# Miniprotein binders against Protein ANTHESIS PROMOTING FACTOR 1 (APRF1), part 39

Target 1, 330 residues: Protein ANTHESIS PROMOTING FACTOR 1 (APRF1), of Arabidopsis thaliana (Mouse-ear cress) (q9lyk6)
Amino acid sequence: MSLTELDDGLVRRMAMGAVFSDFGGKIHSVGFHRTDDLLVTSSEDDSLRLFDIANAKQLKITYHKKHGTDRVCFTHHPSSLICSSRYNLESTGESLRYLSMYDNRILRYFKGHKDRVVSLCMSPINDSFMSGSLDRSVRLWDLRVNACQGILHLRGRPAVAYDQQGLVFAIAMEGGAVKLFDSRCYDKGPFDTFLVGGDTAEVNDIKFSNDGKSMLLTTTNNNIYVLDAYRGEKKCGFSLEPSQGTPIEATFTPDGKYVLSGSGDGTLHAWNIENPSEVARWENNIGVVSCLKWAPRRAMFVAASTVLTFWIPNDGESPAPADPPTDQQQ
Below, E stands for the ipSAE of ESMFold2; O stands for the ipSAE of OpenDDE; V2 stands for 0.75 times the mean of E and O plus 0.25 times the DockQ between their complexes.

## First folded at step 14 (miniprotein)

Design w6 (from v8 with T8V P13K K15D E75T; at its last look DockQ between E and O 0.73; V2 from the best seeds 0.00; counts 0 for: pae E 1.52 > 1.5)
Fold by ESMFold2, look of step 14:
Structure w6 (fold): chain B 330 residues (1-330), chain A 81 residues (1-81)
Amino acid sequence: as target 1 above (330 residues)
Amino acid sequence: SEKEIRIVIKVPKEDAQEVLRKILELAEKYGAEVWIEFEDGKVIIYITVYGSEEAIERFIEELEKLAKEEGVELTVERHEE
């Protein structure tokens, strides 16, 4: 569907269309390819799985028993991935892997991080990527070179994101601080810094809207903030049920008009951002959703726990998710 | 020195789940990578092992035993470090 065709009615009609339930544990991370109809998952069962989202089928599986799998994203090539490690970091230093699902090979290891990578983001415009680690650093990398291209030392758990046009990247850290960098000259330091809230509002994840005008932040206590990316001013915010140390994920729709999120009580929620109100609420049977992303170019999203579900608009009398909420004013 | 060996196993689709389960148990013991492709009527399993010559030989021996038990074809491709 066209991005200009999303409205409150279509969002309310989103329903579970496909289910994949053969994972041997929690799904840690999901990611869409920017242009091709592909999705990748990482899981507690040490798998990376590639899915065709147009046809709702699993294409390939790989298991990485030595290092496990944690964060995952596509490169620009539809068969190439970057994956972070869960195991054996101290003995090998192999915290990040660049791999080919076409060639069935590890292409490169990126060494440097001293603890788990918790945030991973591929540049939308070149072969650069960023990783944020519990070692309180953010590292910048190039797929073509083993050596780290840059390191930023920060406080707390970092979250990283590129603007969708690749001009800016953001790093969030302890205390609700978000720092913005010019991607072409980040060595000059951040050109701006925003503060989201008080000492308890620690940002866990950052995303930019497609037009780069808004930032979506989630916190470790399951608060969601939408900020103006240029001035850092809060446009709206939503509070969701806590999930006891496991943060939820929130996502923009491609047009930036809606935000969806999970909740600690197992529900899914959708809000209209332009005139802030809750437009949909879904009950579901897969538990607390820890991975939630709307596809870049389709009227669909994925929601994951120990099960991966594809959600698409549903017309007619097909089975629907549990009763959605009535809209509320903010 | 660390060596790398690629092993290819082709399994009929109807038998693939049991064979894969056993392969994954062995891969866990040796830290092997397992890559799975789906073809018409069969599953192709690529296994990559890194390690000492002795560890790799033990892994190959266990895989050959598994392949014989399950009645599946196994090919071993050895590449110099």
Scores: ipSAE 0.583, ipTM 0.855, lowest interface PAE 1.5, mean pLDDT 85
Fold by OpenDDE base, look of step 14:
Structure w6 (fold): chain B 330 residues (1-330), chain A 81 residues (1-81)
Amino acid sequence: as target 1 above (330 residues)
Amino acid sequence: SEKEIRIVIKVPKEDAQEVLRKILELAEKYGAEVWIEFEDGKVIIYITVYGSEEAIERFIEELEKLAKEEGVELTVERHEE
């Protein structure tokens, strides 16, 4: 299916198509596979869940009670994931795991972080990945090697992202500082540094647009900034309701024309960033949306709290029947 | 020396919810990893347990008891790394 060019009308027609409510707690992280119609979730119940997004079907669940689950992302292989740990970090140092959903096993542990991983991203071009931790470090890894490949020491809570070309990565840190690194020579330090002035809040997340021309910076105060990735200038910005310590994720659309975000009031918002304006607002009954991503190859986004929701254009097709609530017999 | 053991349980879909709950409770006690696959009419549960030989034996015993009580099939595969 040709990526239907997103317009304001299509964005406004987005509606909830599927609902999954069988999570034993808050969803911490969601990730799409780059090419396959797969979604992974990580939740407070120490589970990873794999979904077919084409058919709105849960494929697999895995529970990791010893380590827990926190941040998750796909590797290049559709059955292989990277997941960060919540428990036993001090005793084991096993802060990150590479696992196979096909083989039902942990393939490798990555040791080195001393505190919780709060940001995780895979290189789009190779088997490298990067993690940011509350230990005030960013670590670079290779899926094939247990040893850490590189360490960057930072100030404050780090957020990390690769561009879609895998040539540049960004680290956002305290004070609204965004540092850009060449992925091939990051040891030389950042080649550029941007300061987002006027916001004293910590950085929650950073992302690149697919074209690499824009960055999306989210603060803990639920301010959203769209930055020029080359100049660091603010293209536009939006402010949302505070979420009392729950991080809110914002996302680009695949075309980079729109930004979507949750709000502390439980609403979802979409903005056109070329002509900065709110194009859609949705009332959501699932609470504060902590995870929000647009699918790489579909007119679809997911919004997650303690509930996972799939949003698709309302083209008059009846939403796929929600999987019947597993009757929690009282 | 810590050992790894993998256990496979096949549960009819109709009984899967209750059995799974009990398995997850047991797995948590032993810090085991649980993998759940959905097939037509059945749920397949893979459990990976790490620990001492004595701890693993206790886990298997408790799991066999649970499997017997719930009327489900259990296969134990031991992989020593």
Scores: ipSAE 0.636, ipTM 0.871, lowest interface PAE 0.5, mean pLDDT 89
ESMFold2 (binder alone), look of step 14: mean pLDDT 77; pTM 0.718

Design w7 (from v8 with P13K K15D V72I; at its last read DockQ between E and O 0.69; V2 from the best seeds 0.68)
Fold by OpenDDE base, fold request of step 15:
Formats: structure tokens, C-alpha cells, sequence
Structure w7 (fold): chain B 330 residues (1-330), chain A 81 residues (1-81)
């Protein structure tokens, strides 16, 4: 099925197609490769796992007990990953690692963060990547160089994202502030600042839509906001059930028309953002979904907790939308 | 001077679970990295250990003992950084 076929009906037909339950704990992070049919996971058992999403097959596992594993993303190379560390951060400063899943080795350490990395993203156009840490800094890196290329000191918990053009990156901070930077001249400070009015919660995650028209913010209180990426205006917002300190992740579909998110009640939700409405709700038995991403080139998303699930369109008839409960006024 | 040693272990699929458990326990003790590949009927385990010569030799001895007990082929590549 072509990505062009994403409609409300297709989204409603999404169903769990594969399940992986051999994780020794919570999955912290998931990432897709941009072009290849690959998924990586990071889990509490200090492992990274590589999956073939076309065949729903686990390809490789690596355990890093010394450093642990936290945030993970692909580089442009399908066998190369960036992973943040959980352990020995203060003593070693080895908060980020560049890994080859082909060569079975760490290629480089990126030292500088003083605390846990909580956000990690790769530039879409070059070998630059960005990390946000609880040390209240964002660091800019190049995969080719050990030295940090830039440091931004911020307030609160940072969430970082590049736009799809790699020209702009956003940093979400405390108080619902989103700062936009020119990637070529970030040292001059943000060129724009958006405020999500009325929500003072920290932002756990920020994403750009593939078309660059929208930003997606997920707050610590499980509010989701879709913003106009140029004007900062709120297009829509959704409130989900609290998840008692487990951050949820929301994701765009590749076409930017839908947003999906987990909830504190263990449900999954999908919304049409062009005409803001909930188009699908799924009950699942995997608990609170803390990692949720749509595959960049497939009618597929993954939802992860302590279990990894692949969701694909079901070939069966879409269940009729449950009629809204008729308020029987007695 | 810290040394890096890479070790390859090939395990039959039927024995892989138990062997892997023991390897992971050993790797944790020495702070080694473990990489696992799945092939038809086999699991290939790559281990990278960093440390002093003495620590590495102790690790290898324990790993060789494990390999012998489980009847597994052990390949050791040593790299000095």
C-alpha cells in the first residue's frame, strides 16, 4: 500500500501484526532508518535490538552493561547508530556513542554532557546530530569528530528536533516554550520562539511533520499539541490520561495528516489533524505505550512498552465506528 | 595501557539460550560488550572486552572454561589500542 493511501479508513484498520516480548524491561527508545526497512530499540536491559520491519524479524542484539542504553537513533548508514548512556556518566563523560552494528564495535564516544541525554536526533541532510540532556544543555555534534560542535544552555528539560530540510531545529523547554534555530547560525540564538499558552508542563518530545508545516509537542502531563511550524499557532490539541511519570510519545504519520499517541490508560489514539477529530482508538494489553513511531515509508507503526508491537493495516473489514453512547435521558 | 579484545563464539541454536545467559553474566562482570547475530541454526556472539592485560586474560580464561563446558568453538582476536 502506498503512503498516499492513508485515510481515516486505513488508520482505523491498523492492527497488531507482530509482537516481540523478549525484552528484559521497558523500551526507552525506538528509531527507524530513513530509507531501509530497519528499526532499532533501546531497552532497560541495556540492549539495543535491530529489526527487519519488512519481515518482522529480529536481526541483532547488543548488550552494553557498562554504559547502558537510553536514547537511540539511526545515522544515515543503516548499520550505524547513535546511543546515549545510562551509567557512568559522571565518571566517564561517555554520554553518547556512535556504534556500528555491522562491525560490532563502538566507533566513537561523544563526551560533554554531565547528565542523562533525554533527546537525540540526527540531521536529515548531513552527519550532524543533536542531543538534549538533563544537564540543561543541548549539544550539537558531527559523527566525524569527537569534539562537540556547539553548546546551547537552556532552562528545564530539553527536547530537540530537526525539520526535514535540516535548516531549522527546535528546542522545547519548560513553560511550553519552543525555540527555533537556524542550523547554520544557531550561535546567534533563536530566530523565533513559540509559546504554548496555558500549559506550563515540560515538553517531553518535539517532532516536525515531514512536510515541515507542523510541529508535534508532547508534554509531561500527556497533553499533545500540534502547532503551525511557521506561525506557532495551535492547530489542535489533545489531552490523554496521566501515566504517572512514564512519558508517552506521539508521532505523525509520514503524510503529516494524522497524529498517534499512547495514553496513561494503555490505549492508543489516532487523530486527523486536518479536521481535528479522533479517528481511531485501540485497546492494547501491553500497558502504557512510551515509544510510538510511524514507519517512514510504510503503512506501519510501532508501539512499545515492555513489549514491542508492529501495527499494520488489517485486510479485514474495518469495524464500524462504535455509535456514540446514546445518552438515554431517563 | 588498556587493551581491546574481540572474541567470536559460534553457538548452535539449541544451546544458545543457556550459553548466552552465561556469557552475559560473564560480560557484566568484566564490563564487556556483547553482540549477537542470528543465523540459520546458529547464534554468533561477539564479545568486546576492554581492560588491563590481567583483567582480559582472566576474562579469556573464564570464557574458555565456559566454551569447553558447553562444547563451543571460541575465536579470539586481540587488538591493542
Amino acid sequence: as target 1 above (330 residues)
Amino acid sequence: SEKEIRITIKVPKEDAQEVLRKILELAEKYGAEVWIEFEDGKVIIYITVYGSEEAIERFIEELEKLAKEEGIELEVERHEE
Scores: ipSAE 0.767, ipTM 0.923, lowest interface PAE 0.4, mean pLDDT 90
Fold by ESMFold2, fold request of step 15:
Structure w7 (fold): chain B 330 residues (1-330), chain A 81 residues (1-81)
Amino acid sequence: as target 1 above (330 residues)
Amino acid sequence: SEKEIRITIKVPKEDAQEVLRKILELAEKYGAEVWIEFEDGKVIIYITVYGSEEAIERFIEELEKLAKEEGIELEVERHEE
């Protein structure tokens, strides 16, 4: 589906379309290519799978039995990926791989992390990327060289994100701290620090809205915070049920006006963040959705558990979302 | 140094699911990469194994046994490391 203007009605009309259920375990990570109509998944079954999202078709599958697959993202090339390792880190140090789905080869290993990578983000503007690891470090890398370009030490579980313009990146860490860095001058330290406050759970994920005005944070207790990226002020927050052992992902819509998230009780939720209210709630039959991402250029999102589902607007005149419209009456 | 071998297998689409299952079991034992391409009527399977010369020879031996049982042709390419 092509990108359309999003409003409460369209978000409310999102419905499950294509379903892929042949994974041999939980899906760990999903990622869209920034411009092409492509999606990649990583899974407990050690697979990386490439999908054409315009036609809802699996294009390619590869299995990596030495290291498994954990976090995954595209580079700028539609056939090239960065993938983190789940297994055999201690014996090899091979925590990250750069690979080609076209050439069917591993192109490079990035060694340095001593524990699992839990956050991975490709620069939107160049061949740099960041990885955050349970070894309590964030490392900065360049696809063209093996050597780590920079390391930031911190405490707790790191979450990393570039702003969509690539000039700023954020690191979230224990205690609700979010530090902002100039991408070109990060060795001079953060230029700003925000505290979410009031929540002792670790931040497990951070994302910027496309317009750069907002940041989305999720915690291990499935609290969701939307902050003003310029001032660090909390715009709104939502609390949903956590899921033991598995962080639950939340996502902005491409226009930054809506946030979607899964919940430990198996439901999906959507909120309008400009006029804070829940605009949709979906029950579903695939269990707890831990991976949830809205496509960057389409009215479409994916929700994943052990099953990958594509969600698109119900363009028929079939039933509206389960929730009633938001009322202003007390 | 550690050696690398790459093997290409072409399987009729009808037989691919069972063949792939057996290849993945073997790949687990050797820590192999398995890359799969779908073409009309066929599935192409690329297998990459890294290891000692002895481990690679054992892998080739087991894979050749599987290939004979399934009636499939192997194409073996060695890369010097």
Scores: ipSAE 0.660, ipTM 0.884, lowest interface PAE 1.3, mean pLDDT 86
ESMFold2, look of step 14: ipSAE 0.647; ipTM 0.879
ESMFold2 (binder alone), look of step 14: mean pLDDT 75; pTM 0.695
OpenDDE base, look of step 14: ipSAE 0.759; ipTM 0.916
ESMFold2, fold request of step 15: ipSAE 0.535, 0.546; ipTM 0.839, 0.845
ESMFold2 (binder alone), fold request of step 15: mean pLDDT 75, 77, 77; pTM 0.698, 0.722, 0.718
OpenDDE base, fold request of step 15: ipSAE 0.725, 0.730; ipTM 0.908, 0.909
ESMFold2, last read: ipSAE 0.512, 0.613, 0.563; ipTM 0.826, 0.866, 0.851
ESMFold2 (binder alone), last read: mean pLDDT 76, 76, 76; pTM 0.706, 0.717, 0.715
OpenDDE base, last read: ipSAE 0.752, 0.728, 0.737; ipTM 0.917, 0.907, 0.912

Design w8 (from v8 with P13K K15D E25K K29E; at its last fold request DockQ between E and O 0.71; V2 from the best seeds 0.00; counts 0 for: pae E 1.7 > 1.5)
Fold by OpenDDE base, look of step 14:
Structure w8 (fold): chain B 330 residues (1-330), chain A 81 residues (1-81)
Amino acid sequence: as target 1 above (330 residues)
Amino acid sequence: SEKEIRITIKVPKEDAQEVLRKILKLAEEYGAEVWIEFEDGKVIIYITVYGSEEAIERFIEELEKLAKEEGVELEVERHEE
């Protein structure tokens, strides 16, 4: 299906189509595969779950009680994931794992972070990936090598992102500082640095738009900033209700025209960023949405709390029947 | 020396929910990794257990005991790497 051009009308027609409620806790991270219709989730129950988003079906679950699960993303291979650890970080140093959902095994451990990984992203063009940790470092890795390829020391909580061309990566840190690096020569330091003025909150997340022209910066105070990726100027900004320590994820649409975010009041919001205005607001009964991503190739987004929800355009087709709740035997 | 053993367990779908909960609990006690696949009429459970030979044998004995207690026939395949 051609990515139908997203317009305000289509965004307003988005509705919950599927619900998965069998999670043993909060969902920490969600990730789409770039090309295949796959979604992965990481949750507090120390599980990773793989979903077919075309059919709204759970495909596989894996539990990692020794290490736990935190941040997760796909590699280029649809069966291979990178996952960060929650437990035994000090004793093992095994803060990141490369795993195969096909072979049902851990392929590699990446050692070096001394504290929790809070940001994780895969290069869109090669087997490199990057992690940011509460140890105040960003580490660069290659899936093929156990050894860390590079280390950047920073101040505060890091957030990291690649552009879609894999040529530039951004590091956002304390004080609203965003540093841009050339991925091929990051050892020379940042080629640009800009400050988002007026917000003293820590950075929660940073993302690039697919066209690489915009960045999406989210703070722990639930402020959202859309920045020009070349000039660092604020294009627009939105403020949401505070979420009392639960980070809220914001996402671009694939066309970069809209931003979606959860709020501390449990609502979902969508804004047109070309003509800055709220175009949609959704009430949901799943609580504060901590994970929110738009699918790379579909008119679909996912919103997750302790429940995973798929949102699709309401074309008058009845939502696919939710998998019947597993009968809680009384 | 720590060994790694991979175990494949096939469980009928009708018995899978209760058996799976108990397997997950046992796996947690031994720090094992569990992978679950859904097939028509069955659930396939892959377990990777790490430890001494004695610890792994104890884990297998506990799995066999669990199967007996639940009245389920488990097809157990052991793979040594």
Scores: ipSAE 0.760, ipTM 0.918, lowest interface PAE 0.4, mean pLDDT 90
Fold by ESMFold2, look of step 14:
Structure w8 (fold): chain B 330 residues (1-330), chain A 81 residues (1-81)
Amino acid sequence: as target 1 above (330 residues)
Amino acid sequence: SEKEIRITIKVPKEDAQEVLRKILKLAEEYGAEVWIEFEDGKVIIYITVYGSEEAIERFIEELEKLAKEEGVELEVERHEE
């Protein structure tokens, strides 16, 4: 079950295990805690739910009827979350919440965005986080302070990501532009800019591999790109079946050797990115998957639609003893 | 001034689904937060509402009516900033 032993065979035998089907609508976002065995979900039913992934148990549920729930991520504390708002943004400006699932309270609102937050990322090294909004801005925040720490204006829909060491962050925008920033000196502007693809696609999401060598982009035109993170060269790309308004999420495996993704036809796919080829394809019965993430420290991933599913390796029946060898082999 | 109210309801596990459904319908009208904890044999529901004095009093009245119908008890905390 070691992640250092992840190979084509293990990826192929991933199978649906635990299923949670009591959501009152689509799941919008899922996130793992970096170190603890915890998962959080946000949903169209206005819930945030906390799960123990080691035991596959729901630990807690809360409902937020004023603002709903949209994007969600953990802070570094296992019971503290950042969540974006779906409703009542215009009248209040309360676009983002810092909340405690232990204290059952909203701890802080972060005001400033004029439109829905569509990308949210916690720094892996400190109490900073970033939000990208349809108001064409990226804002940088500190959990300890109400005031926005920085604002970056850009064209189109932003997607934001920190690298896993927290030294660099990336912002993707229209026209295939990916700008790279030093996380401690972002006021000096980007230190690099990559251009990939044409100017008709908008990026839904950007992620770094754990080793920082690769970036993963998903687009509104149903494409996945894997880029070299240092030079921005396209290493490979995959086309997906279109989905009707449902963003498709893709994820690296922790070793950076595989990419998994949903597709508009409801299938799940896995590709080896060192020798680009599809190594697994799963038919599933939960419809189009909008949330897909591989756990940071386990041989498991989660896939969600209106249903949350945990996927783990299936070590099925042993084969019968081998037949004696013959001359005529394939 | 705007007021905050917190209400705690403890419900036997076997009754919790119907009680929660009714609470969530009421919470939607008032934009309430509903926080849920599971314990042996029961469910604890924390409800937080912010609003005018009039809105909060109406919420309390409606929730007290629900509690009477379901045979559960409320604990109410009032906060003023």
Scores: ipSAE 0.643, ipTM 0.880, lowest interface PAE 1.5, mean pLDDT 86
ESMFold2 (binder alone), look of step 14: mean pLDDT 78; pTM 0.740
ESMFold2, fold request of step 21: ipSAE 0.535, 0.578, 0.568; ipTM 0.842, 0.858, 0.856
ESMFold2 (binder alone), fold request of step 21: mean pLDDT 76, 77, 75; pTM 0.715, 0.721, 0.704
OpenDDE base, fold request of step 21: ipSAE 0.708, 0.732, 0.759; ipTM 0.902, 0.913, 0.923

## First folded at step 15 (miniprotein)

Design x1 (from w2 with V72I; at its last look DockQ between E and O 0.82; V2 from the best seeds 0.00; counts 0 for: pae E 2.0 > 1.5)
Fold by OpenDDE base, look of step 15:
Structure x1 (fold): chain B 330 residues (1-330), chain A 81 residues (1-81)
Amino acid sequence: as target 1 above (330 residues)
Amino acid sequence: SEKEIRITIKVPKEDAQEVLRKILELAEKYGAEVWIEFEGDTVIIYITVYGSEEAIERFIEELEKLAKEEGIELEVERHEE
């Protein structure tokens, strides 16, 4: 199916198509494979779950009671994952694991972080990946080597992301600072630094749009900022309801035209970035959505709390735009 | 020296929920890894346990007891590093 061009009408037609409710707790992280129709989840029950998103089918579950599960992402291989640990971090230093869902095996441990990994991303172009931890460090890794390839010492809670070309990575830090690094020469320091003005809250998450033109920042105060990735200028910003200790996730659509986010009131929102306006709002009965990502190659997004939901375009007529409030001219 | 043991359990789908619950309780106690695959009407459970010989033996004994109570066959593969 050709990636149907996303428009406001299509976004408004998104509806819940599948529900998975057999999780033993909150879902902490979700990740899509880049090319294959696969999704992985990490949940509080110390499990990773693999899903076929084309057929809305659970394929495999693995439980890791010794280390737990926290952040998860795919590697380039559809059966291989990187997962961060929740337990035994201080004693083992085994904060990250490379595992095969095909072989049913942990392939490698990555030691070095001294505290919880809060951000994890895979390079789009090679076997490198990056992690940010509450130990105030960002570490660069290679899937093929146990030893850490690089370390950056930072201030505050780090959030890390690669651009889609794998040439640039961003680190968001304390004080609303976003530093951009050349992935090939990050040891020389950042080549650019942006300041997100007016918000002193820590950055919870950072993402690049697929075209690399925009960055998406989510703060701990549930503020969302879309920045120009080259100039660092704020394109738009949105404020959501507080979620009292549950971080919300925001996501770009694959075309970079829309942002979706959960809210502290349990609602889901979609905004057009080019013409900053809310284009859709969904009432969600699954509670506060902590994980929200759009599928790389589908008109689909997932929203997760203690329940995992798949959202796809409904075949029905687009709900009529809500009538503008009739200004009662008295 | 820490040893690794891998165990495969095949369970009918109808019984899998209860068996899995008990296996996960045991896995939590011993820090075992559990992998679950679905093959038709059969659930395949792979268990990997790491530890001392004594700890592994205790795990196997508890698992054998569980298997006997549930009427399940165990396939045990021992890997020495």
Scores: ipSAE 0.724, ipTM 0.906, lowest interface PAE 0.4, mean pLDDT 90
Fold by ESMFold2, look of step 15:
Structure x1 (fold): chain B 330 residues (1-330), chain A 81 residues (1-81)
Amino acid sequence: as target 1 above (330 residues)
Amino acid sequence: SEKEIRITIKVPKEDAQEVLRKILELAEKYGAEVWIEFEGDTVIIYITVYGSEEAIERFIEELEKLAKEEGIELEVERHEE
């Protein structure tokens, strides 16, 4: 299904379609290509898998036994990926790989991080990307060169995101601080700083709405905040059941009107954020969903744990029309 | 310096699952990368190994033993000696 107007009814009709259950462990990360109908997954089984989302088919599987797979995203080319390493970081320093699924080769290593990369984001407008690491740094890279282009030091576990126009990026860090940078002038420091959730909250993930007016934040204790990106004021927030270990993921719909999230109890939730209310709740036996993203160009989302599920509208089960009352007096 | 070797294996689709399982066990031992393509009823497996000359030679020896027991042929390409 192409991207069409989303409303409460369509969101409520989302239902599980395709299921892929042959992963050899947890799925660590999922990412959509920005324009093509492609999805990539990384997994505890050391695989990277490429999927056709229009036809719900696995296209390729590769295994990376030296470094494993952790965070993954597409570059702008539909056959090229950036992938972070899970193993052998201390001995090699090879924390990030640029690779081709078409040529079946590693094209470049990006060295510098001293610990796992936990956040990865490709620029929507050029060949730059950012990585946040448990080494308490965010690094800025260019696909065309090996050398790191910039380093930002911070505290705690970083989360990074570009806005969808590529003009601004955000970095979240320990203490609930979110710093905003001009992507072309980041060496001048942040132009704004927001605080979310008090001193003990740790932001695990950041996303921008497509229009750049809102930010979506998920904390390590499974709280979700929607902020005004201009002033950092909280528009709404949602608290989900805690999960042990891996935090849940939340996602905007492409129009920015809805937020979806997992929960520590294994349920999925959807809220209308223009008129704050829960519009859908799905109970299923997939376990805790740790990866959740709405597709950029389709009425579909993916939810993943140890399995990958595709969710699409169930338009074929329209409610029966209400029988009109039979009334001879009218 | 670290050396790179690439090995190509072509196996009938009917045999591929068992062969791949054995290749992945060996790849785990040596930290190899395994890439998989389908060409009709043939599965093409590319294996890339990085390491010392000694480690690569041991990998090739073990892979040749596997190839003999499975009746498959290896194509070896050496890069950056």
Scores: ipSAE 0.533, ipTM 0.840, lowest interface PAE 2.0, mean pLDDT 86
ESMFold2 (binder alone), look of step 15: mean pLDDT 79; pTM 0.762

